# VHH binders against q9y6x5: the designs that were tried, part 482

Target 1, 379 residues: q9y6x5
Amino acid sequence: LPPKLLLVSFDGFRADYLKNYEFPHLQNFIKEGVLVEHVKNVFITKTFPNHYSIVTGLYEESHGIVANSMYDAVTKKHFSDSNDKDPFWWNEAVPIWVTNQLQENRSSAAAMWPGTDVPIHDTISSYFMNYNSSVSFEERLNNITMWLNNSNPPVTFATLYWEEPDASGHKYGPEDKENMSRVLKKIDDLIGDLVQRLKMLGLWENLNVIITSDHGMTQCSQDRLINLDSCIDHSYYTLIDLSPVAAILPKINRTEVYNKLKNCSPHMNVYLKEDIPNRFYYQHNDRIQPIILVADEGWTIVLNESSQKLGDHGYDNSLPSMHPFLAAHGPAFHKGYKHSTINIVDIYPMMCHILGLKPHPNNGTFGHTKCLLVDQWCI
Key: E = the ipSAE of ESMFold2; O = the ipSAE of OpenDDE; V2 = 0.75 times the mean of E and O plus 0.25 times the DockQ between their complexes.

## First folded at step 24 (VHH)

Design hf5 (framework vhh_8dlx_2; at its last fold request DockQ between E and O 0.95; V2 from the best seeds 0.88)
Fold by OpenDDE, fold request of step 25:
Structure hf5 (fold): chain B 379 residues (1-379), chain A 118 residues (1-118)
Amino acid sequence: as target 1 above (379 residues)
Amino acid sequence: EVQLVESGGGVVQPGRSLRLSCAASGFTVSDNWMSWVRQAPGKGLEWIGDIYYGGSRFYNPSLKSLVTISRDDSTNTLYLQMNSLRAEDTAIYYCAKGKNYEKSFDIWGKGTLVTVSS
């Protein structure tokens, strides 16, 4: 039987939630599989970019999804969560579900994973759900498991996406223990649902399952705001993305705009595109705007309005609060093994290995995940 | 004592609706996966549907349009809503507690009889 892999993302699941809250179902999952305690995600630490990095193994500058909101100056196109269906935005990379279908007589399935409802390189997932946040986990789980169980050609790669605990993290802030406990309990129970359903269908023993997330969450406050309007007039620039990494398109001389912003706040770094730190791997793409503003952890960039979010993400990808986790179970993985850290781009070559796919050129390092895999030597 | 007690059964006319209850004691319903099963006269057990930990529900395809499973955590009670009842729906209805991460049950109710008759 061909190897099968289900990739599950719970959006905004900060890694240290595992240490601060109880997850009976997830802990059981981990006990029978592997855990990577921290996954260093890509900069910026936002949903669309990081989910695409997981399935391409590429930094954002390489796969072209550089933010949740983007602007292309040549085509004058805009990208956002409400406008993400144009293949133009996705075609700078080849996601694993496309590779899976093109390299083998196999099918892919997707429940709400970013980009899966878009034809990329003229290929769309064999089975997919159009993104709709109102669709229940139950329905997503039902579709995914049905496709995994009854498809021809067989589904060998599937994705499942869920919007929590990100939405709640934004609403309550990650430090709200009462509300987040409730939210995270629900997540754990959904993991239970996933495992139970797979077992009921007889899929569990032969299915590799990865449970991960795209980013964490940091606490925000009304006391930690950076108001751009106090530093520069709106007429001098177009705002492409706002917080915590603002993308600035100058309407006047770039240097003038930069000079107006560079000392706007002691809690914000201002970069010309060419001066963006190399460690971010966030420079070599035309979709990255001429100036970016990077707020310090927990600070929110605002216009002349106050932020309503008590939690946010998108900050420096070296911050632990931005890091998700990765847990995995299945024939390819060890049992009862814990690993400290990997890079989020390392997931792609690992998944390709598991599925027997030839990976496209990527930024991941297969060596970083060898200790997770039963067929590899671990140093 | 750990037990399940079904109630709500009785005689009902075709086309009518009926809601069965399953009161649990000795364990928390929401911490477990639960199931409804029925047995018609002279027939074997028939699976109706399950409700899992997070509330995900799965049904027998032949019955999906006619049944809804739910639970009330505050009262630790499982429910089976049945609509458009037919004569062939006459059966003893059982609720059962599943073993975590298994396909088997560890606790059964005694069942409640539902008779659909004109």
Scores: ipSAE 0.936, ipTM 0.974, lowest interface PAE 0.4, mean pLDDT 96
Fold by ESMFold2, fold request of step 25:
Structure hf5 (fold): chain B 379 residues (1-379), chain A 118 residues (1-118)
Amino acid sequence: as target 1 above (379 residues)
Amino acid sequence: EVQLVESGGGVVQPGRSLRLSCAASGFTVSDNWMSWVRQAPGKGLEWIGDIYYGGSRFYNPSLKSLVTISRDDSTNTLYLQMNSLRAEDTAIYYCAKGKNYEKSFDIWGKGTLVTVSS
């Protein structure tokens, strides 16, 4: 039978939630499959960039989605959560659903994964939902399972995206045990719904399922604010993105802007673009602004010292609080195996292997995921 | 003990609506997937719909426009709302507890009779 894969993301699912909260449905899924306890994601640890890294295997500098808010100086285009549909932003890479559906006798389906409602390289997912955060998990699940079960040519690659626990993590912070326990219980129940439905439809035994996330979440506080207005006049720069990685487009000499910012706070690193640490792989794209400000974990860059979220992400990708997990089940995967860590860019070449696709050039290493797969030697 | 008790059945005129209840004891409904099933006189069992752990619902396509399943976790109670009733909806209505991650049921209620007649 043709290999099939469902890729699921629960946004903002911090890896150590698995140790600190109860997930009977997810633990049952893991018990019958594989777990990667920590996935090292890409810098910056934001939603749009990391979801695109999963499906392209590329660092943000290479796929061009470098933040949730972007400006392209050549075209003068703006990208935001509410202005993300221009293929221009997405066309620096080829996501796996495009490669998949261009194969003979294959199609792709998508329920809300970032970019799947955009015609990337003039190709949009064969079946998709226009993004709308008000659409219930029930409707997303119903559509994705209907497409997996009833399509010609068959859907061999499908994606499903859900906004939690990210939204609640921002609202409450990851340290709010009472509220996060309730939120994560709901997420676990939805994982139960997914597995139950796949079994009811007869899809479970022949479908590979990956459950993962894009990033974690760290606790923020009103006591950990960095006020840019106290360090620099707003007239000296254009603010492209604010926190926790600020993207600064100087309006005057950039060295002068840098000098005004470099001593602003001991809890913020200020980088000229050429000085961004090599380990971030975050330098070689015109959408990365000339100066970035990187707040320390749990610190928030603000202009007005006004209300702020209790949890955030986007910080240094070496921080364990920024790391998601990966769990998987299906014919391609071992049963009852735990693995310590992979890089988020490694997921793409693994998915290509499972689907029998030739990967595009990417930054992932297939060898890092061999131990998860039944058809590979773990040596 | 573990028990499901349906209520709200009776005689109803065609075109009217009816709401059935299923009170559960001895287990938590939201930890399980739950179902409504009916049996018309002289017929086999007919699946109406399910509600899963997280509240996702799935219905028999032939009944989908006529029924709504809901759950109240504070009272541990399952509901079936039926609209625009017809004579062919005359049946014994059962709620059932599914076996987790299976297609089968392990606990059934005694049923409640709904008679649709003019």
Scores: ipSAE 0.787, ipTM 0.922, lowest interface PAE 0.8, mean pLDDT 94
ESMFold2, look of step 24: ipSAE 0.749; ipTM 0.912
ESMFold2 (binder alone), look of step 24: mean pLDDT 84; pTM 0.841
OpenDDE, look of step 24: ipSAE 0.926; ipTM 0.970
ESMFold2, fold request of step 25: ipSAE 0.775, 0.754; ipTM 0.920, 0.910
ESMFold2 (binder alone), fold request of step 25: mean pLDDT 84, 84, 83; pTM 0.840, 0.840, 0.838
OpenDDE, fold request of step 25: ipSAE 0.935, 0.936; ipTM 0.974, 0.974

Design hf6 (framework vhh_8dlx_2; at its last look DockQ between E and O 0.94; V2 from the best seeds 0.84)
Fold by OpenDDE, look of step 24:
Structure hf6 (fold): chain B 379 residues (1-379), chain A 118 residues (1-118)
Amino acid sequence: as target 1 above (379 residues)
Amino acid sequence: EVQLVESGGGVVQPGRSLRLSCAASGFTVTDNWMSWVRQAPGKGLEWIGEIYYGGSRFYNPSLKSLVTISRDDSTNTLYLQMNSLRAEDTAIYYCAKGKNYERAFDIWGKGTLVTVSS
């Protein structure tokens, strides 16, 4: 039988939630599989960019999804969560489901993973759901598992996406133990639903399953705001993205805009595009604006209005609070093995290996995941 | 004592709706995956549907349009809503508790009889 892989993302599942809360279903999953405790995601630590990094193995500057909100100065196009269906934004890379879909006797399936409802390089998964946040996990799970079970050609790669605990993290903040306990319990139960359903369908033994996330969540506060209007007139620039990494398109001389912003707050770093730190791998793309503002952890960049979020993400990808985890189970993976850390871009070459796909050029390192795999030598 | 007790069965006319209840004791319904199963006269057991830990529900495709499974956490009760009943739906209906992460049941109710007749 051809290898099969289900990639599951629970948005905004911070890695240390595993240490601070109980997850009986997930722990059972891990017990019979592997755990990577911390996954270093890509900068900026936002949903669309990181999900695309997982499935391409590329830094944001390379795959072209550099934020949840983007602007292309040449075409004058805008990208947002409500306007993400133009292949123009996605075609700078080839995601794994396209690679898989183009193989003989294979097909891909997707339940609302970012980019999966868009034809990329004129290819779309044979089975997919248009993104709709109102669709229940149940319906998504039902579709994915049925496609995995009954499709011809067989679905060999599938994705499943869920918006929690990100939405709740934003609403309550990650430090709200009471509310987050409730939310995370629900997530654990949904993991239970997933595993149980796979077992009931007889898929469990032959299916590789990866459960991961795109980013974490940090606590925000009304006491930690950076008001740009206090530093620069809004007529001097166009805001492409706001917080915690603002993308600034100057309407006047860039240097003048920079000089007005550079000392705006001690809790915000201001970078000209060419001066963005190399470690971010966030420079070599035209979709990155001329100036970016990076707020310190827990600080929120605002205009002349207050933030309503008690938690947020998108900060420096070196911050532990921004890191998700990865757990996996299946024929390709060891049982009862824990690993400390990998880079999020490392997931792609691993998945390609599992599926027997030739990976496109990517920034991942296959060597970082060898210890997770039964067919590899762990040095 | 661990127990499941079905109720709500009886004689109903074709086209009518009926809601069955399954009261659980000795364990929490929301912590387990639960199922409804029926047995018509002279036939084998037929799986109707199930509800999992997080509330996800799955149904027999042949019955999906006619049944809805739900649960009440406060009363620790499982429900089966049946609509547009037919004579062929006449059966003893059982609720069952599943074994976690297995394709097996460990607790069964005694069943409740549903008779669909004009």
Scores: ipSAE 0.894, ipTM 0.959, lowest interface PAE 0.4, mean pLDDT 96
Fold by ESMFold2, look of step 24:
Structure hf6 (fold): chain B 379 residues (1-379), chain A 118 residues (1-118)
Amino acid sequence: as target 1 above (379 residues)
Amino acid sequence: EVQLVESGGGVVQPGRSLRLSCAASGFTVTDNWMSWVRQAPGKGLEWIGEIYYGGSRFYNPSLKSLVTISRDDSTNTLYLQMNSLRAEDTAIYYCAKGKNYERAFDIWGKGTLVTVSS
């Protein structure tokens, strides 16, 4: 009887891939469910921050995962891929799987969603896989469906994360039709595997499934580089994160560092922390550095070396190239409904509603997602 | 026409390994989910395992450690690797094409006999 929800992310799935490539399995999923054509994500448009925004409903300044590489000036701690397990970084918010499994007769399961292998507020996902990118989609799918089918107390909220098309988008760039067609066909086949397996196990009719992503991808070029070393000596600052949003911790007077960077490139905006545009909601956290540099779409900030990436993300969240999509199917959702846009922070209160959970304070608006849900008046 | 043809069966001694092949024509193996099923003398059909569109594989738990399913897109062929064969593995082995998004099969091969002699 209790509603169940599986949240799936295919990293770096740009919204317009759905229009520009063939997805027979995903289109069949959408036909019997709902589609949100564009999801406006949070600034900066990076993987860790946006995955945490989905599950907390918070802007990055509020949940504290403000980038993939961070520095906390008070504790002198650094966050990176090799140092991401310290609960210190994650404890400024409560993700939905923690709230879910603290309810009586409920548990949560996770196949590598960011943060699910961390004991956040002394609570780790009831069932989880330690992150390892070498683990196949088959193994992730097998574990998540086994947990959905066989756990006591029952798993009512589950997450599944996959690294593509982000990895290939960085490698080839989103404009490489030949390689991206092959990559996206594989992803569509994996969506087919997901749906087929859920049907074979008898889970399909009573499980709500959301398939979404954290961000898109834009084309980069060796012709669009911003050489930071040509504007400022690197001894004047500590570099916390580089591109496309550089996080600058001055070693000398902040105004002097700002003035050296201000006119470095017409393709880069330079902000003092207090001057970051309000629309970014990216100011009120100690982990946001005193100066940030925001490259224009498709531009790469480098020191004095070439870039090997042909695609990247992290840019201004108003850019359509940074936006993912959302598709959903299950008893909570209409069939055959298309919606133009929501904010990524709106996903959290919608998920809480589906699961019957009281949401923590958040930045989402439930009204933005009401039209997706069968129990809500939209028309 | 649309067909599945199994091969590689025969008489084999206990403890040995055997690989069965299933050649598909008239459709693409990787556009469909595919299965192996067997029938021992006087018994019903026993599901061995399946492989889905993107290559995810699932096996009968009782056979999981003894079998491996694979496919080759370039030859449009499905394979079943069987290890540590026992007399009870004597059966006719079939490959089958699943109906997409259903728990049913629509095309079966003719089968290949495997006899594990003691």
Scores: ipSAE 0.706, ipTM 0.901, lowest interface PAE 1.4, mean pLDDT 94
ESMFold2 (binder alone), look of step 24: mean pLDDT 83; pTM 0.836

Design hf7 (framework vhh_8dlx_2; at its last look DockQ between E and O 0.90; V2 from the best seeds 0.78)
Fold by ESMFold2, look of step 24:
Structure hf7 (fold): chain B 379 residues (1-379), chain A 118 residues (1-118)
Amino acid sequence: as target 1 above (379 residues)
Amino acid sequence: EVQLVESGGGVVQPGRSLRLSCAASGFTVSDNWMSWVRQAPGKGLEWIGDIYYGGSKFYNPSLKSLVTISRDDSTNTLYLQMNSLRAEDTAIYYCAKGKNYEKAFDIWGKGTLVTVSS
């Protein structure tokens, strides 16, 4: 019987929530499996880029989903979270569900993971749900478990995506203990539903399950605004993305736009594309604009003096507040093992190993995840 | 101390609706997965459906269009809504508390009788 893997993302689940809140269901899951206490994600620390990095093992510059809002100067195409279906954006990489279902006697299933409702390289997940945030967790879970249990050819790779705690983190901010306790308790209850359902269907013992996230969340404030209009006239640039990493396409000489912006705020770094720090791996793609503005943690770039955000993400990927966790359970994984850190791009080669797939060229390091796996020498 | 008490049973005409209640004491309903089961005269137990920790609901396929399970966390009460009742729905209806992460129940109510007759 082929190995099976379910990859689950709870969007915006900051790693230190595990220490600061109670998760009886998730802790029970971890107790019988493995935990990676924090995962260093890719810059910029946004939803679409990081979900695609998980399933491709690539930095954003290499897979081409470089932000939640993008512009391609060659084709004049625009991408946004409401305009994300053009395969053009996704075709610079091959995600794991495509590789998986091209194998003999295998198929893939998806419940709303970013990109799974797009025909990437003319290939869409064998079973999928079109994205609709109104669809309940129970319906997503029911579809995924039905496909895992009843499909021919068998589903060997499945994904499940949920919008929380990201949505509530934006609304309340991660430091709102009252509201975030209620939100995170609900998330833990849904993890309990996941585990209970897998056990009830007889899937639990032979299914590998990864529960992870794409990024964390930091607290914002009306006292931490960077007003771009105070520094530069709108007519001098096209704004491709705003906050916390602004993507600036100059309409006049690039150096003039840079000079108007470089002293705009001590809480914002301004980079010419060639000067973006090498540690970001965020330079070598035409979708990365000539100038980017990177706000300090908790600062919001605005065009006026107000913002409705109480929490946000997208900041420097070295910030612990931007890091998710990874937990896993199943026959491929040790029991009761905790690991300090991996890079988010390391998840892809680990998943390929579990599934017996040849990984495409990628930025992950299989050695970083070997200690999680029962079939590997850890030392 | 730990108890499940069903109520709302009785005699009802075919085609009508009925809502059963299950009051829980000594434990929190939402911290557990909960179930409704029934037993018709001379029959074995028939599973109706479950509600899990986060509110996910799963039903017996033969009953799915006729029943709805819900819970009220503020009153610690589980409900079974039954619609378009038929004579074959005559049964004793039980609520039960599941053992967490197992296919088993550890607490049962005493049941409430529903009789569907014209």
Scores: ipSAE 0.618, ipTM 0.874, lowest interface PAE 1.9, mean pLDDT 94
Fold by OpenDDE, look of step 24:
Structure hf7 (fold): chain B 379 residues (1-379), chain A 118 residues (1-118)
Amino acid sequence: as target 1 above (379 residues)
Amino acid sequence: EVQLVESGGGVVQPGRSLRLSCAASGFTVSDNWMSWVRQAPGKGLEWIGDIYYGGSKFYNPSLKSLVTISRDDSTNTLYLQMNSLRAEDTAIYYCAKGKNYEKAFDIWGKGTLVTVSS
């Protein structure tokens, strides 16, 4: 049988939720599969960039989705969650569903994974849903499982995306045990729904399933705000992205803007583009603005507005609070194996291996995931 | 004691609607996969639909337009709403509890008879 892979993302599922809450369905999934406890995601730790890194194996500077909000100075185009359908933004990389879709006797399916409703390199999945946050998990699950089961050519790669627990994390903050417990229980139940549905359709034994996330969540507070208006007049720059990593486009001399911001807060690092730390792999793209501001964990960059978010993400990707997890099950994976850490870009070469696809050049290391796979030596 | 008890069956005219109830005891409906099945006279069991842990519902394609499954957590009760009933919908209707992570049921109700007749 041709290998099949379903990639599932629960947005904003912080890795340590697995330690602090009960997940009977997910734990059962893990028990019969593998777990990577921490996945080091890419900087910035936002939704669009990290989801695209998962499916491309590239750092943000390489695949070109460098934030949830972007601006291209040459074309004067803007990217946002409400304006993400222009292939211009996605075409700097080739996501795995396109690679898969172009193979003979294979097709791809997608339920609202970022970028899947856009033709990339003039290719779109044979089956996809236009992004709509109002569409239930049930409907998404129904479509994905139907396509996996009845498609011709067969769907060999599918993606499924869900907005929780990210939305709730923002609303309640990750430290709200009462509300987050409720939210995470729902997530676990949905995982149960997924597994049960796959079993009922007879897909479970032959389907590889990866359950992962793009980032974690950190607690924010009204007491930890960085007000840029206190440091610089808004007429001196254009804000492309705000918090916790602000992208600044100067309207005056860059150096002057930098000098006004560099000492704005002890809880914020200010970088000229060329001085962005190498470890972020966030420098070599024209879509990265001339100045970036990086708030410390739990701090929020604001203008003359109060933040309504009690949780946020996008911070330094070395912070544990920003890290998601990865669990997997299927013929390609061991049973009952736990691994400590991988990089999020490592997922792509692994998925390519599972599907028998030739990977595009990427930043992942296949060796980091060998221990998860039954056909590989774990050294 | 673990038990499922169906109710709401009876004789109805074609085109009418009917709501069946399934009261559970000894376990929580919302924590389990629940199913409705029916058996018409002289026929085998027919799957109607499922409601899973997270509330996801799946239906027999042949019946999807005619049935809706729901549950009430406060009363620990499963429901089957049937609309536009036909003579062919005459059957004993059963609710069942699914065995987690298996394609099997571990608890069945005794069933309730629905007769669609003019």
Scores: ipSAE 0.870, ipTM 0.948, lowest interface PAE 0.5, mean pLDDT 96
ESMFold2 (binder alone), look of step 24: mean pLDDT 84; pTM 0.840

